# VH-VL binders against q96cp6r367to538: the designs that were tried, part 32

Target 1, 172 residues: q96cp6r367to538
Amino acid sequence: SGRLLINSVFHVGAERLQQMLFSDSPFLQGFLQQCKFTDVTLSPWSGDSKCHQRRVLTYTIPISNPLGPKSASVVETQTLFRRGPQAGGCVVDSEVLTQGIPYQDYFYTAHRYCILGLARNKARLRVSSEIRYRKQPWSLVKSLIEKNSWSGIEDYFHHLERELAKAEKLSL
Below, E stands for the ipSAE of ESMFold2; O stands for the ipSAE of OpenDDE; V2 stands for 0.75 times the mean of E and O plus 0.25 times the DockQ between their complexes.

## First folded at step 18 (VH-VL; framework fv_livmoniplimab)

Design g5 (at its last fold request DockQ between E and O 0.83; V2 from the best seeds 0.79)
Fold by ESMFold2, fold request of step 19:
Structure g5 (fold): chain C 172 residues (1-172), chain A 123 residues (1-123), chain B 107 residues (1-107)
Amino acid sequence: as target 1 above (172 residues)
Amino acid sequence: QVQLVQPGAEVRKPGASVKVSCKASGYTFTDYYIDWVRQAPGQGLEWMGRINPRGGYTKYAQKFQGRVTMTADTSTSTVYVELSSLRSEDTAVYYCARGHYEFWEQSYTFDSWGQGTLVTVSS
Amino acid sequence: DIQMTQSPSSLSASVGDRVTITCQASQSISSYLNWYQQKPGQAPKILIYAASSLQSGVPSRFSGSGSGTSFTLTISSLEPEDAATYYCQQSYSTPYTFGQGTKVEIK
């Protein structure tokens, strides 16, 4: 019940792609900076095993709002699933809660990242997203939530895909 | 194969500034942080901060905030640390180190080090 | 800031001895603990990361254990080339901090 935002192969191995996206890496830090995110913090990964871990990101995002707040606070909770160090991939589920936006109590966004190793220097990244409702909005409110949320999600992931493509060229 | 090359020594008077270079080779420069760690004679190691060569973003230890500046030049794969308002207690060996997060353990390590630059601050 | 305390500050041991160095953190750092070896006139060299993971190229006589606040580096059978100063370092949060060092000498 979501949309597929990225389904691309990169000439970067699965372990490296995991490190780029799911550690506090130079790539991730640089990408968030390009998005103009501020006050960025990442908790350490924690959990009962290295196969099932959780971290929390907090950050402030700019919003284009001529009549209201110019920024919004975000809490992103990521849950990492892996089968083992030799498994050649991982899944990360992300839940993103934003404060300071219209109808913030009605919804949050969820994203699933899937990394699949195809070869030593080659991996597929799939990202799908959905809007999850806490309260059922009437049709006009739902349309506004959907329009604005999908616009932001698509811009974010298209930008991420472009930056990953640039990074793979530098590494070859 | 990975190599970080620093100058051997620098001498300065109190109140001056010093700028130490660290030239990286053998890896993709923008894929790793560079951290700076100093060691006063006969003493332990002290982390000063790090720079992300991708975009030049820095994080400094609070005790150096205001007098440390790190920069990166991607065209020469070189990082610089500049320390201003030098005091005699800044006399130390200054190391650059390559830092990164390992994918499975998610640990941050300094896996390659320069040979160090001895900065001596004396009248 | 997270304080790292090593014990002992120095030791002298014979070739073949089992050597144990401990490191205490002032708060839980989970397993985000590295061990470095530094010989005179040289830069530090990473031995152990994530408390117990052996760095590639490091002899198997080195091992690490612990989590939370208490950590141990063990040299199962001391060799002459192991004479050095050993540092623990937390990588849990900035500023990253090091123990004061443990000097290991061959007697």
Scores: ipSAE 0.741, ipTM 0.883, lowest interface PAE 1.1, mean pLDDT 92
Fold by OpenDDE, fold request of step 19:
Structure g5 (fold): chain C 172 residues (1-172), chain A 123 residues (1-123), chain B 107 residues (1-107)
Amino acid sequence: as target 1 above (172 residues)
Amino acid sequence: QVQLVQPGAEVRKPGASVKVSCKASGYTFTDYYIDWVRQAPGQGLEWMGRINPRGGYTKYAQKFQGRVTMTADTSTSTVYVELSSLRSEDTAVYYCARGHYEFWEQSYTFDSWGQGTLVTVSS
Amino acid sequence: DIQMTQSPSSLSASVGDRVTITCQASQSISSYLNWYQQKPGQAPKILIYAASSLQSGVPSRFSGSGSGTSFTLTISSLEPEDAATYYCQQSYSTPYTFGQGTKVEIK
């Protein structure tokens, strides 16, 4: 079962919000730095149509879990579904594969970003997340995966929401 | 209206350093990258690097790594580029430009430019 | 680094002529290609972005086409004020690189 982590209206246009979150933007880079992500790489968006694009992010994240390494390599694949040039808004599906952590072969995380334009300078952002299992772990292992994953995911998106809120206040 | 304002011409001797400012106005300063592009007399355009005014994150062209430093002052909405160990080959007009990502068409463009600063390196 | 090569390096044409400038990338850059116009003593000005999108305020006589490695800037009917040097620029990856420029002169 997934969790809704962000469901907020921001006083920024959908286009700006999309640019902030889904491009190599100053906001995104700054945000990832705040998260202490390192070795961040972003591929350009590519695809067969303007309405359907794909990009890949790679980065290293700090791990606070006492079990295992203190950092992990991450490959995030994002798929963009745009509503059209005049519709405003988009959907981005993200699959995040974390390598070098305990039970990495058992699961990955998936996130869906939904941006909806409400007005010229107003948009809603919805983010939902889920843990997807490639293998069925024992109950104890599953509990550990869930605990650690949700802690990290929730912190990440709560931080993102806060930073977006700060950014909208700085808008002219 | 978006404006990038640069100082007038600078003259330096070889081995010296030069710092060129770029004052931005007419938009939210931290929402856009500032890129630096130089142009030697009668030559083409050469990208030097970019800076994220949000946090001061920088990417430099390898050619300039080690002797270029870009900084940003959010309080004054000003970006600086400093080039050290100047050579005669560094004589050029130095432009700051605002980098804009167009999301729908997927393009990073320099949509606004400073008027340029002529830096002359001569003995 | 991605190398950008423009052709021709210079050309002279009459008012009303159709002018075509080409830009070749050393590798595929999809549509991450911009065209700039630079007049003497001025900073470059964006004309076309994303290979074929006309920048706001730019006359419709300017158009861009192409994808991958081959791109074209076209001036459908040359005007006197179009005398300038034109540059292509890839925005696919850093370091961003420019073509060597094409100087357009009016006969």
Scores: ipSAE 0.828, ipTM 0.922, lowest interface PAE 0.6, mean pLDDT 94
ESMFold2, look of step 18: ipSAE 0.674; ipTM 0.866
ESMFold2 (binder alone), look of step 18: mean pLDDT 94; pTM 0.952
OpenDDE, look of step 18: ipSAE 0.583; ipTM 0.863
ESMFold2, fold request of step 19: ipSAE 0.725, 0.738; ipTM 0.874, 0.879
ESMFold2 (binder alone), fold request of step 19: mean pLDDT 94, 94, 94; pTM 0.954, 0.955, 0.956
OpenDDE, fold request of step 19: ipSAE 0.824, 0.772; ipTM 0.921, 0.907

Design g6 (at its last look DockQ between E and O 0.83; V2 from the best seeds 0.00; counts 0 for: pae E 2.02 > 2)
Fold by ESMFold2, look of step 18:
Order: structure tokens, then sequence, then C-alpha cells
Structure g6 (fold): chain C 172 residues (1-172), chain A 123 residues (1-123), chain B 107 residues (1-107)
């Protein structure tokens, strides 16, 4: 079902890592630029408490399509769970809906980010993902959906992991 | 200690350009935005735009679009703002400020400011 | 653009007085509002962020309140060093905009 894409320790505290990934930070904007995302908008976080909030990101991503559109539209809804300012971590669940790709009505992707503080300047990031189907495709179509989706998901999160590693070196 | 150092003053004629520097120290330069805010004599504060030193991404207030350029040099931890086609209305103190999104409160603040550069545009 | 309107434009008060300054936004900005203090010849200094959170190192006599469109900065007991101009600033969306300022003078 799901796959673990990141399970790494960084020499950056949990609060800083959360800020890098889940605010409108220089790190996040720089990362999205490197991914060639455009038309990026982030809604404010909102919710009844600071421990349970939601935001929506919209952006345009490049796709490898030699004969058709070169980009697709994305709506990503993120739900943030945190226990308090001193809790040493958070969980973010995201759901990613992509328009302008084959079989877009069949599926969406879901991702869970878990940040655990290990020390003042050390934290673990875990990211796992899954493909969720709205309609069950026949075997060949499912194979295409899974191949393309996992390729994109793996590229995105492995790139994110590398950029986090670069950022921690600059902060040392 | 966080510091943003700017030159004190510049004088220009209408139609010229000015480039103001802002040298940052005491923090990791690429972890924070730099925003530019100006203040005409006896007047309030006006946000001009910001630059992400990581990758050079900029966002400008519409009023300045086409006349303003912001750049960053990571090797010297320095940001520049250049304003072209100067008018007398551009006479102001130009501040650079460090911008930061604070995670718990979801707030963007200017938590450190340069001392400002007085740009005077006169005949 | 979100317009920020401060009231009053200036005020004069005695040491020890309670001072309040209001700020109105032209549309809801949730709690994305900052307050700055600026003394003559100096850059602004952040006092309050997120409408009500006190910046580290700022005296506890300063406080902020409000959400949506209406916000207040309060100085519970005015001190001589509080003579300055105060600005609200929305951080909800770009362009970030400031109120026109409130000049506070000691009588």
Amino acid sequence: as target 1 above (172 residues)
Amino acid sequence: QVQLVQPGAEVRKPGASVKVSCKASGYTFTDYYIDWVRQAPGQGLEWMGRINPRGGYTKYAQKFQGRVTMTADTSTSTVYVELSSLRSEDTAVYYCARGYYEFWENSYTFDSWGQGTLVTVSS
Amino acid sequence: DIQMTQSPSSLSASVGDRVTITCQASQSISSYLNWYQQKPGQAPKILIYAASSLQSGVPSRFSGSGSGTSFTLTISSLEPEDAATYYCQQSYSTPYTFGQGTKVEIK
C-alpha cells in the first residue's frame, strides 16, 4: 500500500524543520523553484486551534509529455497536527490532486510527514506516501498510474531530502 | 548578533538609477528573506518587495514592478535593491529588513532592520 | 491591496497613563497583524506579532489584541521612552501594508 520515502535524521531542531517545510519559508520557496513549480499559492493555516490546522497549496508542475501539455495543475490540502510549542514535532497529512494528467479522475496521492525532535538541534523526518483510488482501473492502466505516480513521488521526496541535507550544512 | 548594514545616503537626479546595498551578518543568510521598505520624509512605511537569497526569487509590490530589481550575492551575504527612472517622489529612507515566518503563530515579521539609506532625488 | 487605518494620528499623554491605539483593516486579515515602534532617526522595531504575541525583549506593558479587521495596541503604563510613532502592519498578503502611524508624545 504505502511507501516510506524519507526516514532521516537532520542536524536541525524540530521547530526549525517544521518552519522550513510548513511555513512560507525561503527553504520551501527555493525548493519549489528548483522543482520548477509555478503559480504557487499558499493559503494561511486555519483551524479552531493551533494544534489542528489546515491549508491549501495550489501550483503548476512540469510533466514529461513530448506531444501534449507540458504542465499540470495541482491542489494540495495539508492538515497539521501538533501538540504544543514544546511538543518536539508534528504530523502533516497532505492530499494531492493533479489535473491535466491521464486518468486524473481515478486517483490522488496522500503523504504523511512526521517530525520527531531528538535533541535541540536534531530531528527525524519520516515521509510516507500512498496512491488512493477513486475508481478501480484495469490492470494495464493501474500499472501506468502506479509507475508514473511512484516515479514522481520518489523524485520529489528524494530531492527534498537532498535539499534538507544541503540546508543543514549551510546552517552549521 | 544579527546585523544589516547599509550605506548612509545617496543623491541622484530625476531619471537616474540608484543601487542600495544591505550586508547581512550574524545568521545564516539563505535561511531568511530580505524585504525592502521605504519611508518618505515625514511619512509612513511602504513595502517594496522581498528577495529569497536561496535561489534569487523575488516578489515586488505592483507599484514598483518594472522599476525595481533586487539581487543577492551569497558569497558576500549582501542584498541589493536597484530603483530606476527616479522621480522626486522616490526621495525616502530605504530600509532592508530580515523577514521570517514564525511557525507556531504563522506570522511573518521584520525582526531586524538596517539603519536605512537616505536616497534624495533632486534637480 | 489591504488598507490599514490607524486611530488616532497623534496623541499626547502623561507618564503612567494607559494608551490605546487602534488599527482597522479593509478586509479580514485573521490575526496576521504586527505592531512596530519607530523613534526619530531610527528604523522600526517589532513589538507585537500575530496580533497579540509579545516579541522577545519588549516590555510587558505593551500588549496587542484583536482579530479580523479590528486591532488594538495598548501601553498599560506609559513611560518616557515610549514616545515614538507606532505602526500596524498586515502580514496576511502581499503587498504588506502599514497603517499611517500614530505619534505618541509625552505631555
Scores: ipSAE 0.581, ipTM 0.840, lowest interface PAE 2.0, mean pLDDT 91
Fold by OpenDDE, look of step 18:
Structure g6 (fold): chain C 172 residues (1-172), chain A 123 residues (1-123), chain B 107 residues (1-107)
Amino acid sequence: as target 1 above (172 residues)
Amino acid sequence: QVQLVQPGAEVRKPGASVKVSCKASGYTFTDYYIDWVRQAPGQGLEWMGRINPRGGYTKYAQKFQGRVTMTADTSTSTVYVELSSLRSEDTAVYYCARGYYEFWENSYTFDSWGQGTLVTVSS
Amino acid sequence: DIQMTQSPSSLSASVGDRVTITCQASQSISSYLNWYQQKPGQAPKILIYAASSLQSGVPSRFSGSGSGTSFTLTISSLEPEDAATYYCQQSYSTPYTFGQGTKVEIK
């Protein structure tokens, strides 16, 4: 079912980490560009309160499957659950819909980011992911979806973890 | 203290290029965007583009695409803007500004500015 | 591109007066609106961000309000040092655009 992909402590405050990951930050934009994502758009966060907000990301990702398209359009919806500035920490749920890939109508991926402040300049990031099926595919199809999806997801978040580790070293 | 330091005035002929530097200090260089904003004499402010010092990725205003190049040197914490094919209309004070995204307020703002560089384009 | 229109283009007021400057956006920009103050020979200085948040160090006589397409900068009691040109700026989407400016003069 789900997989825990990141469970690390960074020498970055929870608030800063939130800003890095969930704002139009140089870190996030740079990271997405490193991933070769193109046509990246970020909607503003919106909602009834600052503690519960939603935004939409759209971007194009490269596809490595030689038998399929070379790129795919992605719509990612993020929902933010956060405490006030003084409390620190947040949870972000992400639903990623990829279009233009085989069996796109069968599944989407979901990710949960958990940021927990441990100290002023220390926070834990936990990221878990899962593949969610809108309808049940045949066993062989499911295997294909799982193989391709997890490969991409794992690479993405492992790369993210590495970049975060680099970023914390550059902090004042 | 956050500081953005720019050089003095530059004079160029039409058709030439100008490269303006912006040296940043007092903060983590790669944590903020640097935006360039110019102001023609007696006129308003015009956004030219921004650069991500982390990786040097840029976003330019369409008006300047093809003529503008922004670069960043992390070793010196310096950002550059180069404008080519200069015209008289490019005469302006060019400002670098630190772009900051306030997460809790969901806002992007220029919270620190260089003192500006007057670029004069004349025959 | 999002067009920002300020009004008035210029005004003259006395010390102690209440001054109001308006900024209109050609489309909704939510609260992604900043106000800057620029004095002659100086770079702009941020006053208000997120439409209504006062930048640290800015006197409390400055305030911002509005959302969507209509925004207002208010100086509750004009001081001599407030003589400057004020600009609104949308940060909703690139290219970021500024209003044409409002020059505030002291009588």
Scores: ipSAE 0.721, ipTM 0.890, lowest interface PAE 0.7, mean pLDDT 93
ESMFold2 (binder alone), look of step 18: mean pLDDT 94; pTM 0.957

## First folded at step 20 (VH-VL; framework fv_livmoniplimab)

Design j1 (at its last look DockQ between E and O 0.95; V2 from the best seeds 0.79)
Fold by OpenDDE, look of step 20:
Structure j1 (fold): chain C 172 residues (1-172), chain A 123 residues (1-123), chain B 107 residues (1-107)
Amino acid sequence: as target 1 above (172 residues)
Amino acid sequence: QVQLVQPGAEVRKPGASVKVSCKASGYTFTDYYIDWVRQAPGQGLEWMGRINPRGGYTKYAQKFQGRVTMTADTSTSTVYVELSSLRSEDTAVYYCARGWYEFWENSYTFDSWGQGTLVTVSS
Amino acid sequence: DIQMTQSPSSLSASVGDRVTITCQASQSISSYLNWYQQKPGQAPKILIYAASSLQSGVPSRFSGSGSGTSFTLTISSLEPEDAATYYCQQSYSTPYTFGQGTKVEIK
């Protein structure tokens, strides 16, 4: 099942928050660099309408498993659902496929970003994550996947929340 | 109104260093990259590098690696470029420019420029 | 590095003329191309981004087209204030590179 990792209000407008998180912004690039992500590539958003768009991210992440590779290639597919111009905000669904790790064919991770505009310079960010299985692993394997995946996911989004909080202060 | 303000002309001897400032105003300083582009007299434009004001992360053109240093001061909304071991070929107008990625096209463009700083290197 | 080649290097045209400037990339840069206008003693000014998107505040007589390796800047009806040097710039990969420029003069 999924976990709610971020549920916070920032003194940043919904549109600006969207730009920060889902464009090649100084914030995003700086954040990914702090995470030690390398070889980051971003495709343009594409789709039939401005209300429904898709893009692909590729990057390399460090792996801390002493028994495995030191890095892994990641393909992240993001789908953007825009709210009406008056309401502000958006929903972004992300599917993250990691290659070069044990049992990579069994699972991927999925994340949902929800940005809700509350005022001109105020927005709520909700992020929920889940592990999705393409195949049902043995109980012991599943436990290993869950343990390793959630550790990384939680660290990532906790770090993101902290950096957003810092950015919020710089905007004041 | 977006403004990038640079100092007047600088004169240096060969082998010396020069540091040019770029003060930004009229927008959120940390929301945009700053790039440096120079132009030798009567010549075209040459990209030197980019800095992320948030965190000070930089990317330099290989031609200038080892001689160029870009820094950012968030408290004053100012970016600096320092070029060392100057030579006559470094004589040029140095521009700072605000870099921006358009959201949908992911298209990076320089939408605002400083007025430029003429750096003259002569013996 | 990606090389950008403009054609022509210079041209002279009359007010009201249609002017076309071309830019050729040494490899495909998709639509990651910008066009700038520079007048003497001034910094460059953005005209077109993403190959064909007109920057806000730029007159509609300016337009950009092309993708891949071949691009075109068009001035549909030349005005006296359009006398300047024009540069193409690829934003596909670093180092970002510019064309050598096209000087447009008014007859």
Scores: ipSAE 0.797, ipTM 0.911, lowest interface PAE 0.6, mean pLDDT 94
Fold by ESMFold2, look of step 20:
Structure j1 (fold): chain C 172 residues (1-172), chain A 123 residues (1-123), chain B 107 residues (1-107)
Amino acid sequence: as target 1 above (172 residues)
Amino acid sequence: QVQLVQPGAEVRKPGASVKVSCKASGYTFTDYYIDWVRQAPGQGLEWMGRINPRGGYTKYAQKFQGRVTMTADTSTSTVYVELSSLRSEDTAVYYCARGWYEFWENSYTFDSWGQGTLVTVSS
Amino acid sequence: DIQMTQSPSSLSASVGDRVTITCQASQSISSYLNWYQQKPGQAPKILIYAASSLQSGVPSRFSGSGSGTSFTLTISSLEPEDAATYYCQQSYSTPYTFGQGTKVEIK
């Protein structure tokens, strides 16, 4: 029951978009600073081929629930794969585990980024997300998890889309 | 071709400040960091800090905190470093360097350097 | 701050010799180590990144190895144009720090 958060075309080539989103780039660092993320660490990509690679990110995020903790620790595992040598672009699957929040052991979130090159300076980005449950919560707890998680996910990706649009304009 | 252009030399007295420019060309300015590294005569290299040209965010070495300010002007693709309360031991060549994380290894490197600006602090 | 110590501080070798320069970190830096070459009056030039990865355009006679705290730059067959000062630099954490340098001279 996932949601599509981004499905947009940018006048940014697939390789440059990949660099912006999936390296410790000026774009990504600037974006994360706007989101008030701290303690950000990115590992190298690791794998047997450049068509299938994995890395880990760790960071601290602010929590906007006034009745709960003010920040949480996050471990995000990303897996990158490429559709083929000539297609241009990639798919990155991420799994996000948040620690220091209510019901943290019940769920995690998963996100799929798809970059498809359309031309030398043009690419489509699709991002979809879902909440995956490790334990089945009763309905009131599930509603709380869903409300808080989707609020954060939507804010994050809508903000990302806006910043990508700004970055596209700066390069023009 | 990537170029980082700096002025050749500046002379200042102790207690003054200096502002050194670094004009970038040949690449998309906001896609890379700019770092400042200095080298005293006959000495090794010392990292001072970096600026993210996208948004102007900075990180300074603790040694320089309070005396160094870095700024970026995206309209001219130029970065500036300003060092205040100069001492004679600040006499050095000041390099700007283009910094970036290599995608696969996530290693931070200085892959292009300006020619350096000799700042001389003398009475 | 992570201290980087190079050895030797200087060396003199003949054209064709194998030259080895070492670099020690005061704590583990994984493989986040770069090597730079600097000739008099010039800015440093990147040779090796991530301990062992050769920068594009750098001759294959240069190689790097090591991880953790101990690293080595090797010139398999010294050429006259390799006379320079060589610096290691950790890129593991800020402040990024450099070794003291190793001056390589041709006999």
Scores: ipSAE 0.670, ipTM 0.863, lowest interface PAE 1.3, mean pLDDT 91
ESMFold2 (binder alone), look of step 20: mean pLDDT 94; pTM 0.953

Design j2 (at its last look DockQ between E and O 0.52; V2 from the best seeds 0.67)
Fold by ESMFold2, look of step 20:
Order: structure tokens, then C-alpha cells, then sequence
Structure j2 (fold): chain C 172 residues (1-172), chain A 123 residues (1-123), chain B 107 residues (1-107)
């Protein structure tokens, strides 16, 4: 199971929050650039229903690699579940695969975003994450993977939460 | 309520540059892109590029790459497009348009437009 | 770049007529297609987004259909104020591209 990274209420309606996080929005593009992500591409959402869709993001992230490239390539696949335009919320499951890091074949990270509408201009965002293993690492390797991965995941989502709070205040 | 205000006309000689303003009001400026679309006399619409007012990031159509620069001033809610090395073929009405992704369909639309600025390039 | 081709280039019709304008994309754009109306001396105005969704404040006589590469704008009963040029625009990927326009005149 995973760790809970965000569990916060924002004075932003569920529709707006979904748009900010899950469209190619000014907020999302600005946030990714603050994270120093480059070569960012987002596919359109696709699927046979507006209630169940998928998109793919690709981007380059900075890494601390003293003897190799200082960046890594990422493919993030997001699956969107919505109950309807009047239901007030969604769930997005994300799977993140990174190339150019130690032990990249052993694991990937998974993230679940839950948006719940509380009122017309009020919504809760929950984000939880986990590390999923493709291959069983030895205990020392597993500790390394988890230390580095959780550090990055926590920095990313705590930064996201701060930026959402800033954007909420600018709209007031 | 949403309003994009542009100057009416600009005249320039070939080889010069022009900078057109677009002042936005009636909405949260940093929540929307501003796109620039031009229309030569009697012709169709041509997208030039867009700017994200959140951070000033831009994307330009390849045709204009190297000649176009877009900037945003969040303190005045104003975007600018500058087009350099003007030719007579650049004579057109230049529109700014507010762009956003609709919530349910996730479709990008231009839901509000300035009235346009006629840029005339003539000797 | 995705090319958008409209037909016809122009048409003339009477008040009350059903008017149909078509738009073809050079590759699949799913349902990411918008329709705009432009009257002389004015900026374009969004009518339809996502191929078939009616923009708020647009009369219900306007409708859109299609997906993939083939799209249609329909005016169910032409009104005098509908005399304008109509443009399709793909919103699948940048650069955003427009059809060449269809000029609609009242007889």
C-alpha cells in the first residue's frame, strides 16, 4: 500500500481543480516548469467514454548523477475515472516509469489522485503514492530505491500542494 | 464581462517591427492562455502562437519562429505580440483570443476575442 | 501540421433553409473540432466545441457532428443574422489550424 501525500481542501470547485491538474492548463504547465521538467508533452485524453479515459505525459527531469547525464526521461500514464458532469469529482491513477536512474528496471511509482466536490467552490484533493516492484531487489538496493523515490515523491507533491494554495489565493 | 482590448491600427514600413497590446479584464488573467491569430484582408484565420501568463511561457507556430515574440505583464493584465522584419504579406488584422480547455470535453477553445488590430505594412 | 478543408467555399440560401457545412481533417483529430462564426468587421465567435457541444449563449439552431476526419456544422433554419463566414478549427494539437472558411449569404 502507499503513503498519503496530500489531503487538503481548496476553495476551488471540483471542475476547476480537475481542469487545473488534468488538462494542459496554464497551472499545470507552469508547475512542471517550476519543477525544471523539460521536453513536456501531453497526449489528448482518449477512450470510448468521457467517464474512463487515458493520456500519456512524457518529460525530462533533472537527476543527481555525478558521472552520467544530469537528466532522465519519464513516461507517465494517467487513467481518468469520472462519474458524470454532475457528480462532482474524479479519480486519476498515474504510473510513472523513469529511464536513466539506478535500478530503473526494478520498479515504477504509482499515484492516485482523488477529487471530491464539497460545494460549488470547494473540493478535497487526496493524493497517495506507492512504489511497485517488477523485480525483487536485495534489501540494500530496496532501501536505496525507497529513500530516493520517497524523497522525490514527497518534494513533488508538497510543492504541488503549495502551488495549488497560491493559485487559490490569486483567484480570491 | 470578459474583455480583451487592443489598439485599432498600426502602420509600419517593410523591415520594421510592430508591437501590439492586448489588455485583459473580467477574469483571472493567469488562469487562461492568450493566443494570437491573424487574418489577412479577405483571407482566413492563421494561428501565430500562445503565451501562458503564468510564467510567460510561449509556443509559436513554426512559420513565425524567429520573428515573433510574446510577453505578458501580470501587473497590468496585458499581453503583447511583437512581429519583426515585416513584409507586405504581414498586413492583417491581429486578434488576441483567450484560450482554455473546457472542463468536460477537455477541448481547447477561443472563447473571447479582442476586436483586432489592423497592421498595415506599406512603403 | 493538420490541414483543415471546408466545403463549400460559399453558399447562398433563403431564410428558413437548412444549411450544412463540412470540414475534413488531414488526419484523425478525434472530436477535437471547433466551429466559429465571423461577421464582416468583427472578431470570430465560438459556436461549437468538441465537434458537437453548443457554446453557452449560441442559438440551438446551430449543431455540430462528426469525429475522426469528417465534421459537419448544421444550421437547422437559417436566420438573417446568420449571414457570416464560418470556420472550423482543430484543437487536437498545435499549431491550431483553421479551415479556409465558408461564406454564407442570404438570398
Amino acid sequence: as target 1 above (172 residues)
Amino acid sequence: QVQLVQPGAEVRKPGASVKVSCKASGYTFTDYYIDWVRQAPGQGLEWMGRINPRGGYTKYAQKFQGRVTMTADTSTSTVYVELSSLRSEDTAVYYCARGHYEFWENSYTFDSWGQGTLVTVSS
Amino acid sequence: DIQMTQSPSSLSASVGDRVTITCQASQSISSYLNWYQQKPGQAPKILIYAASSLQSGVPSRFSGSGSGTSFTLTISSLEPEDAATYYCQQSYSTPWTFGQGTKVEIK
Scores: ipSAE 0.722, ipTM 0.878, lowest interface PAE 1.2, mean pLDDT 91
Fold by OpenDDE, look of step 20:
Structure j2 (fold): chain C 172 residues (1-172), chain A 123 residues (1-123), chain B 107 residues (1-107)
Amino acid sequence: as target 1 above (172 residues)
Amino acid sequence: QVQLVQPGAEVRKPGASVKVSCKASGYTFTDYYIDWVRQAPGQGLEWMGRINPRGGYTKYAQKFQGRVTMTADTSTSTVYVELSSLRSEDTAVYYCARGHYEFWENSYTFDSWGQGTLVTVSS
Amino acid sequence: DIQMTQSPSSLSASVGDRVTITCQASQSISSYLNWYQQKPGQAPKILIYAASSLQSGVPSRFSGSGSGTSFTLTISSLEPEDAATYYCQQSYSTPWTFGQGTKVEIK
């Protein structure tokens, strides 16, 4: 039930790509602003070691569904798994809980970012997503959840891929 | 080597506007914020605002809202701050500074500074 | 806005002395505190970030400590080139705010 949404090579080093995506970088902030996300907060990364860290994001997203609220509150928990300093790359697991939407208690979305260093200024980004159900919904409800969720998820990551493609052109 | 280069001193009359440039080099321009901090003669430091060179998104101190405009030109790696309706109290050295969030601490720092531009407002 | 208060406003010390500067925040800022050094006619220079992390290239005689509302910058052994004004700055929330500064003079 998962989908691979990004599988691309960028002319950006793995470390820089990680900084862009997973720090309070101009790229990330600009991207979220483009998405019309508001009230964005980022906790510091914390954990027992630099190889395993966790942080929490909170923000408000616009909702395009005419039958629901115009915005929703989101809590995103990210877990970072770093490879050794010389290996270049990381894995970030993200769990996104959206509140204020229909059937919010039935599901959440999960995303896995995989950054793999290929060269000094080259890295591959893979992003896969899935809808995870806390409860088994009625078939019609499930269809609605799937339709609305994938539409938003796909748009988000397609936009992200485009912005990353633009960003690599601005590199030194 | 990271460099932020500002112009020399500027003189303006009360009520006029001033635009100060900050040319960045030695790093990827869009990877860092640029903040503006001013310092009146013999006084401390005052934060004016920040701009994201990627997209030109800004955040201003409330004190300057309505009078300050920050812009960025990615083609020349230059950031500008414009202050309108100038008054004598605006006389100060205006600094641009590179802002950076440290990854693990999520701590915002000014790790590089321009040499400053003295703006004098006098009748 | 968060107010930052430094103490003392000025001090005079001899070469080799231990110097301590304090910074007090009007509310808790966790470890979101930076220290800068400014010499006459120059722009500020960062010394410490995240309350206790030494910036690359800064001499080890500089150190920072504290969390919450109370912070300290320490020069373990004062050098002639350390004559300057020092500022604390909170990076907890905008607007970023600075202490009023501490001028350090050499006897």
Scores: ipSAE 0.723, ipTM 0.893, lowest interface PAE 0.7, mean pLDDT 94
ESMFold2 (binder alone), look of step 20: mean pLDDT 94; pTM 0.950

